VHH binders against StAR-related lipid transfer protein 4 (Stard4). Designs and how they scored, part 16

Target 1, 199 residues: StAR-related lipid transfer protein 4 (Stard4), of Mus musculus (Mouse) (q99jv5)
Amino acid sequence: ASISTKLQNTLIQYHSIKEDEWRVAKKVKDVTVWRKPSEEFNGYLYKAQGVMDDVVNNVIDHIRPGPWRLDWDRLMTSLDVLEHFEENCCVMRYTTAGQLLNIISPREFVDFSYTVGYEEGLLSCGVSVEWSETRPEFVRGYNHPCGWFCVPLKDSPSQSLLTGYIQTDLRGMIPQSAVDTAMASTLANFYSDLRKGLR
Short names: E, the ipSAE of ESMFold2; O, the ipSAE of OpenDDE; V2, 0.75 times the mean of E and O plus 0.25 times the DockQ between their complexes.

## First folded at step 10 (VHH; framework vhh_8ghr_2)

Design V4 (from V1 with S53N; at its last look DockQ between E and O 0.78; V2 from the best seeds 0.00; counts 0 for: pae E 10.4 > 2)
Fold by ESMFold2, look of step 10:
Structure V4 (fold): chain B 199 residues (1-199), chain A 124 residues (1-124)
Amino acid sequence: as target 1 above (199 residues)
Amino acid sequence: EVQLVESGGGLVQPGGSLRLSCAASGFTFSSYSYIGWVRRAPGKGEELVARINPSGGSTSYADSVKGRFTISADISKNTAYLQMNSLRVEDTAVYYCARKSGWSYSGTKAFDYWGQGTLVTVSS
């Protein structure tokens, strides 16, 4: 199977994990963030879910690598497409701002990105790949398989249900409590920032 | 060979409308890059007026044209459009269609393919 097929299958597996395996990490308004221990690294797999007041294609178009992401995502500070394979997949390099008064210093990631159909909606997923160039102002992090499922709401097809699975190894020397706090808060803020960007 | 060919420019009175077209050849529209309209007025720098992700349809606009201009794309014709309504003398410029090939999604510096431009003159 190709990297894209294996990545897709992994995300579908995460999306089938039973409710009793998850622990609530944060709830803000109608957004819930859960976590469970990761099978990929010494850290957590996070799940987030909330409703977006927009159709699947527009929601995913604002999340996937593309021209809109930097307009709304306050955490992401740069985005470059390094290799183009097809419309729905690429290698991208992005950077993130410092968090928690720079307890978590700025990070960079180099990820394979793949967007594909899922039921009546879309899945946009990714995983970090090996990339030798580094820059001294950033710590190179690593995203284990992650992604966003977005499907229409059954009775309100102008709205979408957005569910994310995130497993980020931030690397470097960071207290675990700072990592846990940042991850849960980042996912909740992601939803509020995206909602603003869609308006 | 990648080409972008603009058409539809011309002379129009203030308050009038004009529709620009940008026909693309040598590539097909892509979800991770965008088509933009950039204008250059006499004595002024370049301004990114509007942009669209042709496959997803998402758009954004400069504040100076919001509510008056509409960008769109027809992927079956490999063509992008800029509908310009309520035109003002300040909209007088050469309008360029451009493609960002995805190196960096900020400003006009990332454009790798440009059309030849089409002149829009708004005058009474």
Scores: ipSAE 0.000, ipTM 0.340, lowest interface PAE 10.4, mean pLDDT 85
Fold by OpenDDE, look of step 10:
Structure V4 (fold): chain B 199 residues (1-199), chain A 124 residues (1-124)
Amino acid sequence: as target 1 above (199 residues)
Amino acid sequence: EVQLVESGGGLVQPGGSLRLSCAASGFTFSSYSYIGWVRRAPGKGEELVARINPSGGSTSYADSVKGRFTISADISKNTAYLQMNSLRVEDTAVYYCARKSGWSYSGTKAFDYWGQGTLVTVSS
């Protein structure tokens, strides 16, 4: 679909953004999170990066739509694949747990998901799409073009470099400061949880 | 038409080994095709024994079989396997191969297509 191509290209563009355009939002021992103002909405585009001690395919399998994500990702409480277009394309619906002591209530997302080869690795990307079915118990969030690049390390093919670009509009009435804090922490926790899941 | 055909079941003594095969047709293993082995023992409910994403090779096992069973998939043959070692009497069950195109998190109910099953009997 045209959506997949556009999405892929957009993420590649993000991946080409110069280092000096990013500002550090959070730095922990194993992960760095940067941010810059998003061009898609009144919020931030986040960049996260960390090395994973596993091969690309296994890392992406744990990230892409499927049963593995729910095994380790504490933020994700449900995941359904609603439609399949191709072997690597689908529409998925997932829900998230509340954050920041429930200041941020659970959200629901309906995303087009696309996984494709990128260099010697993979790109798993997605963007929210319109979906008529609503569930009143969830606030519908919106993901602008997001994605995860995973490439093998040249000097250690058993390890992978995982780089994520996230720009999520949680919508609802949430203080911006809380959103910013939550996003940075969420991304850091994502890596931590994934590492545990891969063990 | 999606079809799953199990083979390899039979009678084995405790401590023995069996290798089950699941030949799939009507679809190809893909990133969003999840394959599982589900067993049903007499008088017991269904138990997801093992699952695999053939495209990436990620696997998961029930605690009851961890370390003894190995699930694998050969994409070129469109076939999944369950290597069962150190078999126990409590492993006696009908073993089903199951597939989900996509995913819905609901345990064994997540699988949409099932084979007819193959009987594994572990007895001295």
Scores: ipSAE 0.017, ipTM 0.331, lowest interface PAE 7.2, mean pLDDT 89
ESMFold2 (binder alone), look of step 10: mean pLDDT 80; pTM 0.807

Design V5 (from V1 with W103V; at its last look DockQ between E and O 0.56; V2 from the best seeds 0.00; counts 0 for: pae O 3.9 > 2, unsure alone 63.8 < 65)
Fold by ESMFold2, look of step 10:
Structure V5 (fold): chain B 199 residues (1-199), chain A 124 residues (1-124)
Amino acid sequence: as target 1 above (199 residues)
Amino acid sequence: EVQLVESGGGLVQPGGSLRLSCAASGFTFSSYSYIGWVRRAPGKGEELVARISPSGGSTSYADSVKGRFTISADISKNTAYLQMNSLRVEDTAVYYCARKSGVSYSGTKAFDYWGQGTLVTVSS
């Protein structure tokens, strides 16, 4: 099994976790964020879900590594594709802005990214990889298997259902309550910012 | 190696239509890039009027042209198009085809390759 197949299978497993294993972390309008303890690190696996007023291809094109992402994502401050393997997979490096009055300082991630079909939609997923180059203005974080499922909304062909699974080790010395607040808020803001970016 | 060649500009009356073409060579369309149309009127700044990620089918338009302009791509011809309908005098400009493609996306509006431009004049 390749890294892409293992990553894909892990995300499909997360997407099969029964609803009673999740605890609600935040609700904003029609977006719900849940969490459960991560099996990958001492932290949480977050789930987020909401409806997007756009078709799957456009939603995922705005999320995957590419030229659209920085137009709308207020948290992401840079994005570089370091290696192209195929049209649907790459190694990327991205950075995030400081949060909570810089209690969480800017972070940097180097991730393998893979986009693939899922049912009548798409899955765009990723996981951090080893990369020895570091930059002093960033703390190097680590994404354990994460991804976004996007499928057409039944009965509404102009809409899609977007479900994300995120488990990020921000690294460094951060109060756990600040981590939890930042993760839940970031996921809710992701949806509102993406909606504005789509139209 | 990368080259963008525009065509299709000209003189047209208000309310008329034109189709601009941008023939690309030296790269293939992918989800890691988009083609944009940028216009500049004499004595004015540049305006990004439309963008397309041809391999992914995603598009975006400036408010000034929404509903009147349509960007499209033909992957087999490696060519992007800008259909301009209901043209107005204020659409008069040199129209440039430009590419943004991915090693670095930092600086959201940076283009790495530009065409020579094609003049569109909207006048009675």
Scores: ipSAE 0.285, ipTM 0.662, lowest interface PAE 3.8, mean pLDDT 87
Fold by OpenDDE, look of step 10:
Structure V5 (fold): chain B 199 residues (1-199), chain A 124 residues (1-124)
Amino acid sequence: as target 1 above (199 residues)
Amino acid sequence: EVQLVESGGGLVQPGGSLRLSCAASGFTFSSYSYIGWVRRAPGKGEELVARISPSGGSTSYADSVKGRFTISADISKNTAYLQMNSLRVEDTAVYYCARKSGVSYSGTKAFDYWGQGTLVTVSS
């Protein structure tokens, strides 16, 4: 309970950061990715935003831990729920595919995940937690507080605004420039893939 | 104890409709799991017909039934449904309700729990 509350508050704080504190990292069709130095680690906090042509519940259902994420997210290769606390709260473990022509090897994450109402929409957020079980074939990454806000568009309730905050420490021996490039591209691709998955 | 109990099967003519129900007990519908309808026709393998995430409401269908079948769930009743319209002879099968408590999806092998099945026979 304490983790979920703190996590929610942290994401809300990120969501209130003024526009002038962000710098554009990548801009593609209907998606913008910003970044600013993270206060959690020696890396960036990324902000991504785009409009989704679907209702909030369906969008979040495809994002949060569940049976749908693997259907469309090309980066995610596995997803397991390790602990289920409540309908909207769990610990999950997931793995990612290699990136940048395998310069970035596959990673494993163990995250606390929490989905809650936010305004007229939903917030799905998460943060990595310690987990004793290790798998040597994966490098353990770490997600600092991350999350996705999804709210309906006022003028079009069948559409929703999806805003993400991501600050991931991939760990391992990776050039920072490669990480920065990968993160921006990954977030852009996330929207593209999700849009395809929702069709 | 997890239990899934199917009902609603029977004999129907081609073009007819049936509504199957799957009453679940021993667990509650969750955002992190999905319910599926799997059918087994005589001499054929298992086919995932439809699946739903009860909490989120997302659905998926096999191409063979898309546009004819509708899967739904009532969380308050802890029951999933399969509305089958425009039934064809090739839809004849035992229909099973199944649950996946995790998130990985690999066809019918992904399901952890199964009902006993209900027979649907489409014949003129």
Scores: ipSAE 0.038, ipTM 0.500, lowest interface PAE 3.9, mean pLDDT 90
ESMFold2 (binder alone), look of step 10: mean pLDDT 78; pTM 0.788

Design V6 (from V1 with S31T S33T; at its last look DockQ between E and O 0.37; V2 from the best seeds 0.00; counts 0 for: pae O 6.8 > 2)
Fold by OpenDDE, look of step 10:
Structure V6 (fold): chain B 199 residues (1-199), chain A 124 residues (1-124)
Amino acid sequence: as target 1 above (199 residues)
Amino acid sequence: EVQLVESGGGLVQPGGSLRLSCAASGFTFSTYTYIGWVRRAPGKGEELVARISPSGGSTSYADSVKGRFTISADISKNTAYLQMNSLRVEDTAVYYCARKSGWSYSGTKAFDYWGQGTLVTVSS
């Protein structure tokens, strides 16, 4: 679909953004999170990066739509693949747990998801799409073009570099400061949880 | 045409071992391919025994078989396997190989294609 190509290109563009355009939002021992103003909405585009001690395929298997994401990602409470267009292309619906002591209530997302080869690794990317079915118990969030690049380390093919670009509109009435804090922390926790899941 | 063909079932004594094979055709073990072994015992519902993403090698097991069963896949042969060790009488069931491109978090209902099944009987 034309959506997949556009999405892929957009993420590649993000991946080409110069370092000096990013500002550090959170730095922990194993992960760095940067941010810059998003061009898609009144919020931030986040960049996260960390080294994973596993091969690309297994890392992406844990991230992409599938049964394994729910095993380790504490933020995700449900995941359904609603439609398949190709082997590596689908529409998924997932829900998230509340955050920041429930200041941020659970959200629902309906995303187009696309996984494709990128260099010697993989790109798993997605963007929210319109979906008529609504569930009143969830606030519908919106993901602008997001994705995860995973490439093997040249000097250690058993390890991978995982780089994420996230720009999520949680919608609802949430203080912006809370959203910013939540996003940075969420991304850091994502890496931590994933590392635990890969063990 | 998608096809899954199980083999390797049979009669075995408690404590014995069996290795089931699932030969897949009409599709390849690609990025969003998941393979599962589902068993159906007489008078009981379906139970997802094990699942694997052949492309990434990720695996998951039911608590009832954890430590005894091992699911694996050979991409070059387009075949999945279930090594069953320390078999118990309660493991008696028809074992089905199942495929899903993608995943729906709905247990066995997530699988779209099924084999005909192979009978495993554990009896003294």
Scores: ipSAE 0.016, ipTM 0.333, lowest interface PAE 6.8, mean pLDDT 89
Fold by ESMFold2, look of step 10:
Structure V6 (fold): chain B 199 residues (1-199), chain A 124 residues (1-124)
Amino acid sequence: as target 1 above (199 residues)
Amino acid sequence: EVQLVESGGGLVQPGGSLRLSCAASGFTFSTYTYIGWVRRAPGKGEELVARISPSGGSTSYADSVKGRFTISADISKNTAYLQMNSLRVEDTAVYYCARKSGWSYSGTKAFDYWGQGTLVTVSS
């Protein structure tokens, strides 16, 4: 539909942002995390990039809504498909664990998810949607347009380059230093946990 | 209504091969469903040996069977398979296929439907 096309175009636009607009936020082994001020809310748009030792389809299958995600993603505590339309799009609800000794309490998100071809690989992207049902044990967060580009490495056909764009409004009353720490740590842990899950 | 029926078990010598089948009915394989093979041996607990996402083709294996067992699915026949090569005496077990639906992945990673099992005996 119109939401999937708009979401895809937004992620492609983020993927075209010039290098001098980004500032390095964290670098761990071969994973680099950058950030820049978000145009969607009073926070940051994060970019992360690293090489995965697997082919595109398997990498994206472990990220998109599906049966593999909870096996490896230690931050994600639940994942439910609330509506599905086609094999490549759905509305999902997921929750995250408390972070930083529960300074950031558990969150829930309700997102539209869409997976589509991109160059020689795939783009799996999402954005939060309106969902009236809330649960008292969670703070409802909001994901502005986010996504993961995964393409084959040109010189290494068994490997893929995974680039993510994340702009999450955690909502609630959280110190800004805790937000900055949580986002950087989440992205670093995402890559390390995913690599373990692919083995 | 949901049914999983295993077949293909039997007696085989060490180093031999068997192919197990899991015929599914009452649901259709999809991106949001995965099938696993779990084995139970006497005096040992359950071991998840292999799993597959039938629509996406992604697979995973226990270390004990990696390189020897291959899980696959045929969407048109609504059937999953476990090809077991280079069988060892310690592979002797009842093998169950099991499903986790795509409606929820929350809480336990446990399967919601189980087959009746098929016996595999590896004996010299």
Scores: ipSAE 0.106, ipTM 0.546, lowest interface PAE 5.6, mean pLDDT 86
ESMFold2 (binder alone), look of step 10: mean pLDDT 80; pTM 0.810

Design V7 (from V1 with S101P; at its last look DockQ between E and O 0.32; V2 from the best seeds 0.00; counts 0 for: pae O 6.3 > 2, unsure alone 63.7 < 65)
Fold by OpenDDE, look of step 10:
Structure V7 (fold): chain B 199 residues (1-199), chain A 124 residues (1-124)
Amino acid sequence: as target 1 above (199 residues)
Amino acid sequence: EVQLVESGGGLVQPGGSLRLSCAASGFTFSSYSYIGWVRRAPGKGEELVARISPSGGSTSYADSVKGRFTISADISKNTAYLQMNSLRVEDTAVYYCARKPGWSYSGTKAFDYWGQGTLVTVSS
């Protein structure tokens, strides 16, 4: 309970960061990705935003821990719920595919996940937690407080605004430039893939 | 207490249709639970036929029933449905409604509450 509250508050703080503190990292037709130095680790906090042509609940159902995430997210190769505390709170383990022509090898994450109401929409957030079980075939990454805000558009309730905050430590020996490039591209692709999944 | 009660099963000829209902109590469909229909045929293992997230409406189907079966949910009635069209003899099974409060990619073992099941017999 304490973790979920803290996590929620942290994400709300991120969501309140002024626009002038962000720098554009990637801009494509459908989504914009910003970044600023993270206060959690020697890396960047990324902000991504795009409009989704679907209602909030369906968007979040596709994002939060569940079987539907694997149907559309090309980066995610497995997803398991290890512990379930409440219907909107769990510990999940997921793996990612390699990126940048396998310069970035597959990663494993063990995250506390929490989904809660936010304004007229939802916040699905998470943070990596310690987990003793290791799988040598995966490099364990670490997600600092991350999350997705999804709120309906006032003028079009059938659409929603999806805003993500991501600060992932991939760990391992990866050139920083590769990490930065990968993160921005990954977030852009996330929106693209999600849009396809929602069709 | 969580309870799932199936209804709508029966005898039908090949090519016929049935609509199964699953009335849920002890939890609300507005939560982040998902509902599944699992069937058990004689001599065969369990097969997840269809699943739905009632709160969001997301659905998934087994390949064996795609295009013929439709899962839906009415949040106001806290009831899930399985519309079965173009029924085949191989669809004969006991159909169970099942719930999972959280998401898991572990098949039918992820479901924590089950109904008593309703028998669907497809025979000429």
Scores: ipSAE 0.017, ipTM 0.413, lowest interface PAE 6.3, mean pLDDT 90
Fold by ESMFold2, look of step 10:
Structure V7 (fold): chain B 199 residues (1-199), chain A 124 residues (1-124)
Amino acid sequence: as target 1 above (199 residues)
Amino acid sequence: EVQLVESGGGLVQPGGSLRLSCAASGFTFSSYSYIGWVRRAPGKGEELVARISPSGGSTSYADSVKGRFTISADISKNTAYLQMNSLRVEDTAVYYCARKPGWSYSGTKAFDYWGQGTLVTVSS
């Protein structure tokens, strides 16, 4: 199977993990963030879920690599498409702002990105790939398989349910409590910022 | 080289309709870029009225034009359109078609290529 098929299957597996394996990490308004130990690295696999007041295509189009992302995502400071294979997959490089008064300094990631159908909606997922070029102002992080499932709400098809799975190795020497706080808060802020961007 | 050419402007009465076209050359529409329509009225600043990601179909509109203007694209013609309905005198402006970069967003969120503009005058 290709890297895209393996990535997709891994995300579908995460989406099937039983509810009792998750522990709540944060709740903000109607957004819940859970976590469990990662099987990929010494850290956590985070799950987040919340409702978006938009249709699946618009929600995912604002998340996947593209022109909308930097309009709303306050954490992401740059996005470059390094290799374009098809409309639904690419290699991208992005950077993030410092967090927690720069306890977590700016990071960069180089990811393979893949968007594909899932049930009546879409899955947009990614995983970091090796890329030799580095830049001194950033710490190179690593995203283990991550992704966003977005499906229409059955009672309100103008709305979507957005569920994310995130397991980011920020690398560097960061206190674990700072990592835990930043990850949960980042996911909650992602939802609030995306909601504003969709309006 | 990248070029954007607007057409379809003109004089119209309040309540009327116009359809603007933006023919693109030197690049192909993709999900990694969008086309926007920006207007500049006499003595006023610029207003981004509509955006579209042509191959993805995702759109957004300024509050001032929601429900009246519709942006669309025809990928086979490499052309974007702005359908303007229920026109008002305050819609009078030069309308520019512009592209946000598809290959890099580093260092700027601004449009990188602009058309020459097409004048829309709404007057009775």
Scores: ipSAE 0.136, ipTM 0.579, lowest interface PAE 5.6, mean pLDDT 86
ESMFold2 (binder alone), look of step 10: mean pLDDT 78; pTM 0.795

## First folded at step 11 (VHH; framework vhh_8ghr_2)

Design V10 (from V3 with W103V Y105W; at its last look DockQ between E and O 0.44; V2 from the best seeds 0.00; counts 0 for: pae O 8.4 > 2, unsure alone 62.6 < 65)
Fold by OpenDDE, look of step 11:
Structure V10 (fold): chain B 199 residues (1-199), chain A 124 residues (1-124)
Amino acid sequence: as target 1 above (199 residues)
Amino acid sequence: EVQLVESGGGLVQPGGSLRLSCAASGFTFSSYSYIGWVRRAPGKGEELVARISPSGGSTSYADSVKGRFTISADISKNTAYLQMNSLRVEDTAVYYCARKSGVTWTGTKAFDYWGQGTLVTVSS
């Protein structure tokens, strides 16, 4: 309970960061990715934003722990709920595919996940937690507080604004340039894949 | 105890329509609950036809039924539905309502609870 509150507040703070504190990392046709140095680890906090052609609830259902995520997200290769709590809260374990022609080997994450109302939309957020069970075939990554804000567009309620804050420590021995490239590309691809999944 | 009870199956001609109902008890259509319709045709394996998150409203369909079938849920009645239009002979199967609590993704095997099924026969 304390984790969820703290996590939510942290994400709200990220969402209030002034525009001039962000630097563009990647800009594609329908999504922009920014970054700034993270205060949580020796890496970057990423901000991603794009418009989705679907209602908030459907967008978030495709993002949060559930059966839909694996259908469209090419990066995620497995998803298991380890613990289930009340009110859209759980601990999940998921794995990711290799990236950048296997320069980045598959990763495993164990995250606390929490979905809650935010303004007229939803916030789905998460943070990695310690988990004793390890699988040698995966490198354990770590997500610092991260999440997705999704709110309806004022002039078009059938569309939603999706904003993500991501700060992932992939760990392992990876060139920093590869990490930076991977993160920016991953976030851009996330929007592209999600849009395809919502069709 | 979690229970799922299907109804609405029967005999219909090709091109006809049926509406299946799944009355759920022992749990509510809130939080991390997902409802699916899985069918088993004679001599064939199980096929996930449609699924819905009642609380979020998200839906998914098999390619074989897209545009013809619609899955929905009434939270107030704790009931899920499958509207089947433009039925074909190949839609003949026993249709099962299934529930998933939480997330383990292994296709049709991901569902934790199943109803007894209702037979749908499409024949001229």
Scores: ipSAE 0.014, ipTM 0.311, lowest interface PAE 8.4, mean pLDDT 89
Fold by ESMFold2, look of step 11:
Structure V10 (fold): chain B 199 residues (1-199), chain A 124 residues (1-124)
Amino acid sequence: as target 1 above (199 residues)
Amino acid sequence: EVQLVESGGGLVQPGGSLRLSCAASGFTFSSYSYIGWVRRAPGKGEELVARISPSGGSTSYADSVKGRFTISADISKNTAYLQMNSLRVEDTAVYYCARKSGVTWTGTKAFDYWGQGTLVTVSS
């Protein structure tokens, strides 16, 4: 539980970073993506925010490890729970599709995942862990502390505000401009695909 | 051995109600799976009408049944239910209970276990 508590506290710290430290990377409708230099690796910490037309529990159930995720997330191509610890935490291995005409080849990640209460909503967060088994068809990426906060909208109780913090080291030899394009597009597509999945 | 057994089908008049049950054995409900109800009418393909994550309570419905059908689960009885209200002739079908798990690595998104089905007939 100590590892889960440290992960949770790190995400809460990111959620407290003041607006003037962020730079806008992309806007699509009511979804905004920002970034700032990461303190974890030579890359960026991305923040994304948008309103979801559903309640917190349903939104987070579609994001956390489980049966809903592969129904809607077009980037995620497989998901396997390698170790189960408690109802709200596990080690999972997932894969992502190639992007930008396969300039970014398919990746795999092995992450610790933890879901917990946050204010009147939920936080679902994760971080990559060491896992010795590799597969030649994938590049092993690494997620530094990442997560999704979801809280009810005060004036619209059937809606939720979904805020994500993403720090993915894709590894391999990728031009930085391709990384930047892929990360911003991935976050915008995440929201549009999730909205379709919730209907 | 995983089994899903449906019950509660029958003949009902339009506007009536039925409750279908799906008794599960050989596994326990978890946040890593959901139970769905799929129906097949004569001469038509299969339609996924409702889904539930039994431990989390999250649900999803087809547009054709929203507001009329309610899916639920009782973890202590290892059973899922489909409450069908305001039934229409178009709801006549064989109703199947099915499970999808997200706890194993797969190259597929299909339901992994199916019941044998229960017939619902809506007719005057």
Scores: ipSAE 0.241, ipTM 0.653, lowest interface PAE 4.4, mean pLDDT 86
ESMFold2 (binder alone), look of step 11: mean pLDDT 77; pTM 0.788

